# Designs tried in a protein design chat: VH-VL binders against Large ribosomal subunit protein uL10m (mRpL10). Part 87

Target 1, 224 residues: Large ribosomal subunit protein uL10m (mRpL10), of Drosophila melanogaster (Fruit fly) (q9vpl3)
Amino acid sequence: RGKINIQRPKAPHYERARVVAVTQPKYPELPKAKSCFKTRAERTQQQQENPYNEIIAREVRNWLDHSRLVAFFHLSSITADDIFRVRVQLHKQNLHLKSYGSKIIEQAVKNTRYEAIVPLFHSNHCIVFSPDPEKTAALLRIVRRVPQMVLLGGIVEETMLSRNQLVAYAQMPGLHAVQAQLVQTLSQAPGHLIQQLQAHQNSFVQVLDVHAKNQMNEETPKST
Key: E = the ipSAE of ESMFold2; O = the ipSAE of OpenDDE; V2 = 0.75 times the mean of E and O plus 0.25 times the DockQ between their complexes.

## First folded at step 6 (VH-VL)

Design m5 (from y43 with heavy chain T104G L106F; framework fv_anetumab; at its last look DockQ between E and O 0.39; V2 from the best seeds 0.00; counts 0 for: pae E 10.6 > 2)
Fold by ESMFold2, look of step 6:
Structure m5 (fold): chain C 224 residues (1-224), chain A 119 residues (1-119), chain B 111 residues (1-111)
Amino acid sequence: as target 1 above (224 residues)
Amino acid sequence: QVELVQSGAEVKKPGESLKISCKGSGYSFTDYWIGWVRQAPGKGLEWMGIIYPGDSDTRYSPSFQGQVTISADKSISTAYLQWSSLKASDTAMYYCARSEYDWGEFDYWGQGTLVTVSS
Amino acid sequence: DIALTQPASVSGSPGQSITISCTGTSSDVGGYNYVSWYQQHPGKAPKLMIYDVSNRPSGVSNRFSGSKSGNTASLTISGLQAEDEADYYCSSYDSSSTPYVFGGGTKLTVL
């Protein structure tokens, strides 16, 4: 969309730290791909003993800060080939599949409004991050064919949504789709025009309210 | 509402080049794979390859690797199948089809483009 | 390419049930639940009838059902009707050589 064309890319905290560290000893970088496929036991041990826990938590916070869509899933037993294929398909939609230990998530959301998500990570799980909240429908369409991933809920524009609320959000038409549907309604037989206009007006107001939150959140760094 | 409209039938001679098209409408063109399927007269379906127009990620069946080029122009929601040098054995019906996945499962199909290659 | 094996033809009378088999390997039909079935009438594009082994798209009659056992998937058509006369193709994800394969096709004749 037009906002995407002029959207200022915000460098992740991790990438900014790399620039600063050019004149300092280099530390090993944590490969992002490994975070998605570690077992629960390995991740728990790594969280308690690994000196990289603070680095990983900052990565998660960076994802949360730059993602307008975050979805949480319970993950049943799934083959590495199947989860990799799902991750590739999600990535093509600008949807980023990740997994982190509960301690790391707890550290990342400490003193934030999202502290309530920590219990979701007591079992095998994954998280999908995206800067594009309009991709919620695509996310749900892809995951619907993956019974091993069970949606628990999500965050859209810094608002936590239950499973049912996230599904309802995904079914709302986008601003462009609402505009097209309004034009179609005005062109339909006059006998049903008022009824359809009121229904689409309500959908448009709901989408506009979420969109207005997007606009206000995009401007928040300038006012703070 | 989802529609795939292919270019019209073609009659060609061996050695000529050809590019046929498949225009998608009624959906987000860059969010789905477009596959090409060949059907020789009186024969079955053969998967040729698939493309993701969003990033041009393209996969070919081994039988068609190097024989055809699959491409897309996302600005006009159109996928293409092209030959640099047609053979008489390329005479077939060619379908484009949409999938959510790079491995297929084609939920919508074009009407087909008949390509006839004869001396 | 490894094509999925289907019988060349099957036949049945109106009102009866018929089953079309689709046999692959552990790298495709046996290893994954990504089997689809397509119906193709003469001169028409294929139509998706079954996906994910046993699911029907909207608008497909419940007379069409799918299943699999081991390396063999099956399409069953109950209450056979004249308009069911067509070619039927199975397809599957294939991890061994290409991401997608078709069966050879089965001509269904309604007597």
Scores: ipSAE 0.005, ipTM 0.503, lowest interface PAE 10.6, mean pLDDT 76
Fold by OpenDDE, look of step 6:
Structure m5 (fold): chain C 224 residues (1-224), chain A 119 residues (1-119), chain B 111 residues (1-111)
Amino acid sequence: as target 1 above (224 residues)
Amino acid sequence: QVELVQSGAEVKKPGESLKISCKGSGYSFTDYWIGWVRQAPGKGLEWMGIIYPGDSDTRYSPSFQGQVTISADKSISTAYLQWSSLKASDTAMYYCARSEYDWGEFDYWGQGTLVTVSS
Amino acid sequence: DIALTQPASVSGSPGQSITISCTGTSSDVGGYNYVSWYQQHPGKAPKLMIYDVSNRPSGVSNRFSGSKSGNTASLTISGLQAEDEADYYCSSYDSSSTPYVFGGGTKLTVL
C-alpha cells in the first residue's frame, strides 16, 4: 500500500473532485484594503491631497515666518522619551522642537524663500524654532548632549547658515555684551586721551624745569 | 562671577518649621535650574529636587516628595527649601546647586546650610 | 534607592594613577552619556570635576579624566597629589526613577 503522501495527495477521482469543488465553502474574500496595493507614489499623492497636510503645512509656514532662529537637525535612532526630555529643556529656553514629514515640509515651503531647505529633509528630521536669535548658543549647548540630534544648518535673521556658520554665530558675543563693551571702551577713551595729553605736558614742563635749573646753576658765578 | 549664597546654620527642635534660602548672583537666575542636595553627617550626597525659577517648574525625588517644599522668588534671585515639621532625621548639610538641566550636573554649589534637629 | 555603586575607598601614592569606578544600569550610566564626577573635601561643598563622562570644566586639572564602558564609568586621577585626598561622587541621569542619582561615594586616601 503506497505511502500516502499527505503533502501531495493524489488527485481524487473526477467525480469526487467535482463534488469537492462544489462543496468547498466559499469564504468571502476579505476586501483587500486598497491601501495595501497602492504604490508608494500613489500613497504619497493621496497624502498630498489630505486637507490635514495643508493645515500642517500652513503651521510650518507660520513657524518659519515668525522665527528669527530656525535650526535643522537630523534625527538618528531616538526614543520618544529622549525627544520629550530634550523638548522640555529646549522649551525652557523658548526653543520649540517640532517634527514634520518631508512631504509636509516640501508642501509648506514650495514657491517660498525657504524652498532651499527641502533637500535637508530626506530622512528623519526635526526643527527647532525660536523668536530670539540670541538663543542659538543655548540651543547648541543643549543639543550637544544629544548625539541623536545632528545639526545640519539653520536660518538666523532670514539668512541661511551652514552648520559651521551657525556654530560660529553662537560663539559671537551677544549684541548687548558687545554694546556694553563698546560703551566701556568709549567711556575710557576720553580718560586715556586726557592722560596722554597731560603726560606730554608734564614731560615738557619737567624738561623745562631741568633746563631752568641747569641755567641757574651755570649763572651762579663762583665767587672767588 | 557665578555665586550661590545660602542662609546660615539652623538649630531646631522636632516639629518646628524651617525655611532655608539660596541666593544666586552673577548669572541669569531664571535661565538655570536650582537643585537641592542633602548630605547627612558622614553620609553621601542625596538628590532632593530641583526648580526652574523662570516658571517655578519643580521636581522632587520620590524620597523627598511631600517631605519638603522647594520654591523660588525670581525677583530676588532666591530659591528656598522648607519643612513644615522637622524630624531628627532631617539633621544634615543642605546644598543648593545650579544646573542647566533638570537632570543635569551641578556646576556651581552653595556653601551649604547645616540644619541640626535635636530635642 | 538605587544608588550608583562605587568602591568605599581607594588609595594611592603620590605620583601614581588611580581609578574610581561607578557602576550603574542601562537606565542610568549604561544608557546615557550624562555621567558626572564630584570632588568633596571635608567640610566643603562638592566640586564638579567631570561632566558628560569625559569633559572637564574650566579650572579643573587635566590630571582628572573620565571614561565609560558599558554600565561602568571611571574617574582616573593621574599624578596623584596630596590635595586630591577627598571624597569622590559619581552621578548620572536616571530614567527609571529619579532624574538624577548620586553614587555612594569613594574616599580617596593619598599615602
Scores: ipSAE 0.339, ipTM 0.685, lowest interface PAE 2.3, mean pLDDT 86
ESMFold2 (binder alone), look of step 6: mean pLDDT 94; pTM 0.952

Design m6 (from y50 with heavy chain E100D, light chain Y100W; framework fv_anetumab; at its last look DockQ between E and O 0.41; V2 from the best seeds 0.00; counts 0 for: pae E 6.8 > 2)
Fold by OpenDDE, look of step 6:
Structure m6 (fold): chain C 224 residues (1-224), chain A 119 residues (1-119), chain B 111 residues (1-111)
Amino acid sequence: as target 1 above (224 residues)
Amino acid sequence: QVELVQSGAEVKKPGESLKISCKGSGYSFTDYWIGWVRQAPGKGLEWMGIIYPGDSDTRYSPSFQGQVTISADKSISTAYLQWSSLKASDTAMYYCARSDYFWTELDYWGQGTLVTVSS
Amino acid sequence: DIALTQPASVSGSPGQSITISCTGTSSDVGGYNYVSWYQQHPGKAPKLMIYDVSNRPSGVSNRFSGSKSGNTASLTISGLQAEDEADYYCSSYDSSSTPWVFGGGTKLTVL
């Protein structure tokens, strides 16, 4: 009994083939979403032709121009829900999480001082904007707890910073704290100076007094 | 230094209303969450709810939703937990605690407020 | 009530190392590195001992350490001391409904 090759079934007799052909349920082909067959290039091109891209690019520029803190993140596999949660936390700190397409970013920063950031946007990414550079520490504290967000770098006070530089910046005392420390130090300085001056004067007076006493003792003739 | 100071112990009867307080100091009160945790006598810790004083965003545990009201007055750095009508089952120690981002930990705790509800 | 599972009690002798487990699900312990441990002495408020699975706050002894594997977090106390006798609670961020979920607590007895 010939091994039925289940991988290459013998063509049925022509009559059977006809019956099978007629009895096969014709399932309506689900409209294949044309979008599923578009190449990355085609999709990218269509995105470029979108009149809204210019509007979005303007928005990005506006954010960049008005932010004193900008941080760039790579996004690994993260759910929309997780992003939303992060967004809420960031928002409470006046940190604004945005995500844009790479092409939009390119368009937005083309021929601007921000053009150097383009290489950072080769994959899934998000940007955090803030008008307050003092929120850098808060930002890092938040995103540290989100492993899906990887810090790539940022802009603080119009200066491009590496990841490590941002971390270092965040560890610095706030401007107000530094100012307070400075004021305290300055307020103590006069007191110390006065003390030092007084100490020297007192020491000098003591030395003179001792010297004077010694001289007086030498001048007292031992009345034999 | 960060400190949370809660109001004193309360002895109440069933049906009475109660509002207890938690005052924060030593930090920016509006930048951190304040959570409330219940601990019944001899029992474990139960999360009740949490509030962000900066915008009064308040979230409740399902078990406590509608049973209590959490509020905050940022002008005096104080959070509140209140009951409209106390039950005997509300007898417990109530803690307020500070929470940082994502509600991941409670890093500073109040000393607790003992609430006793008895007929 | 969805709670993290802890042993009711653990005991050890002075100088020993003990471990307290905290078992959750993929929506809490397994899904995030936001596990915290709290120590509570009788009549006292809880104290944060570990956060983010393995980090110690300032002032917490290095005898306390935390780890996680799968859906189970662990608190290890090395060099057990009499003062370590307390209730220990684990907690985790919970993505399903509540910001926090607590474990049922573990009573640690130092023999």
Scores: ipSAE 0.275, ipTM 0.662, lowest interface PAE 2.2, mean pLDDT 85
Fold by ESMFold2, look of step 6:
Structure m6 (fold): chain C 224 residues (1-224), chain A 119 residues (1-119), chain B 111 residues (1-111)
Amino acid sequence: as target 1 above (224 residues)
Amino acid sequence: QVELVQSGAEVKKPGESLKISCKGSGYSFTDYWIGWVRQAPGKGLEWMGIIYPGDSDTRYSPSFQGQVTISADKSISTAYLQWSSLKASDTAMYYCARSDYFWTELDYWGQGTLVTVSS
Amino acid sequence: DIALTQPASVSGSPGQSITISCTGTSSDVGGYNYVSWYQQHPGKAPKLMIYDVSNRPSGVSNRFSGSKSGNTASLTISGLQAEDEADYYCSSYDSSSTPWVFGGGTKLTVL
């Protein structure tokens, strides 16, 4: 369980934030060590070998950890002006367009369930992060006008979705409506559950099964 | 379902102020751009400016920069076009219209507001 | 800031196909695929007929089609009908400014 941190850093202007990120790399300080002390040369070599990559990889991990919506795109040839306009429009919807090198993505997702995404980053790509999974429809609406961005798939509520699954997710009623339908179905007597599922279309049953499994398997809930 | 309803026709004298309105319904008002388009009598369409009501990001055609004010009140889903001092040349039909982006098509249009400025 | 060039008028007989041109520059029509077409009947608001050069909104007849070659976009109306008589405007994104620009308009007369 983590405490909510109530510190409000000022956000720099978009273009100034880009310049600051490029020109002012921040190196992480090592935590106070509990292990045997390494020589000064060994510590310096370890820090210098990957200091910039680890800082950026940590940023990617933070985005992944705090984003309930992540979408992966192949990026065809596009002008800087066009991609800037798309980034501005996405930002107005709390959708954050980012691009990272494949080495950085590989380092960020190492030893996580997300290692399967690494092959997506061997070609031109971009990623959209958002804390709001409800913005999936807005994301797809915006990128429909951008043929240079080809949707590959995404992550919603920590679940990997294919391209078609993400599109289907965007067309569903809001998550609260789906959860309400699940609660109504589960509150019925067990002997009538099969009858109600048979009375609904099969695609609706798939949504209810996902929600029921999530509620029934919460022995140790995840806090983030 | 998507609907843009504009305020009624106006008859004004040169030098008077005016604020006309455009109320959007049937969609998420703060998630789309609202543009204003002028059409002088017997003339073509002329872009004036555009606003994103979600954060009030406002952009003007160079021909109208400093001559009009575009604003929005997102609590009542309404965009506005305002003059501080009307000229006889401001006599025209004024349309509001919706867009997904500030650089793409205008997909839904209001019925228009006729502004007549007679000396 | 830069208006798109359209013919002032075009005419055709019922059943014919007609094409309205919209000529810009490499900073707008030639450089981008954000061209749209609007139909305006007298006393009415404009209606979107074509977007993204060639796409038709729901409810627009398939007799209307759009295309682009170089710096010139084209609206084609096949099987011309009396109700097609209207003013037609093209519009495009213009990289020399942030706003979109309109063409001067074309009056279509059905003979």
Scores: ipSAE 0.049, ipTM 0.554, lowest interface PAE 6.8, mean pLDDT 77
ESMFold2 (binder alone), look of step 6: mean pLDDT 90; pTM 0.923

## First folded at step 7 (VH-VL)

Design b1 (from z31 with heavy chain K31R; framework fv_imvotamab_arm2)
Fold by ESMFold2-Fast, scan of step 7:
Structure b1 (fold): chain C 224 residues (1-224), chain A 118 residues (1-118), chain B 112 residues (1-112)
Amino acid sequence: as target 1 above (224 residues)
Amino acid sequence: EVQLVQSGAEVKKPGESLKISCKGSGYSFTRYWIGWVRQMPGKGLEWMGIIYPSDSYTRYSPSFQGQVTISADKSITTAYLQWSSLKASDTAMYYCARHWGDLSFDYWGQGTLVTVSS
Amino acid sequence: DIVMTQTPLSSPVTLGQPASISCRSSQSLVHSDGDTYLSWLQQRPGQPPRLLIYEISNRFSGVPDRFSGSGAGTDFTLKISRVEAEDVGVYYCMQATEYPWTFGGGTKVEIK
């Protein structure tokens, strides 16, 4: 059936559009009709977006359920090509880099033990998932070369860890049983997630803004 | 091993109701999506819809919305595809397939042939 | 809906020769999470579809290394480096970036 589409130039379409533009006798008046069409299109798009957010939130929940390692990062401005290269490097280690909107993450973790992570996602962020918690060391080695990615904390074996606790976990022996026991020990001496963000003022301020907005003073135990 | 086992072939008349099944085994049923795909005789694949068995959330293709119902019973690890009133144009092979993450459909059932004729 | 266009419709090949299948989408397949959800499926005569390649270029478990995927954005290719008799069947590309999920029209690979 003729030639492959990629071998055909698009010049004919461009020339036709140009000819039509030049020969058009009148510009239609329809400003109010077009505004009405825009309103209907926006309403339809918003309705479609709501079901999309619902299904993607369940996809995120599915990744959380399948991952024994989850790491949270602040993500500074980075090109699509650069982040793709990072994804490829991580994927070779069975580490899966994902980016989701804050509202989708909130919906995914609502009413779960991980709801407390929501404030981390007020600004630009990304998440790395893996079924293999022994890959934590490989993860930290790879992201050390990516200054746009700043580790905020993570979840290992269903236990929430601060940045310092996750770094400590990476230094532990590669034996599953020993690592599981050590995770319990680390979780008994929690570090301050906020303190680790002080190295990155923008992320720290944004996390505090979210905490202030959500009136989380009631939820935080401040016992001396 | 992961298996999706579908119910046997069906021969029906137009206007009859039908419910076919897809039973999952060898994995945690509630942690995976189940999708349904139609293949008309001699034609390609068409996505019909998907269900998340953990909370029975469903999403349908616009072409199949209102024409079929997808459901699941997690107590017996089974997903269902149902018609209230069959048409001759529903004659096709129907596949169920499992999904999670970036794999899209990774494991497929053997298919259920549905023939609708008078 | 995203339309997936496959070429060619059929690809008769001599055993041991390469085969190449093209898939073109009407819109970019880059998902809002940054990944590209393009997969390739194989359907042998009388059998259900089988996953070959996911996320453009990743071989599913048990898939021979003679199969490779490549591409970006809207243009994707599946290559079989040396076609074997067992490779006879219909190959489909599939997108899972936007709902509804859509398939290419299929490419029949058969031996000359």
Scores: ipSAE 0.324, ipTM 0.645, lowest interface PAE 3.9, mean pLDDT 79

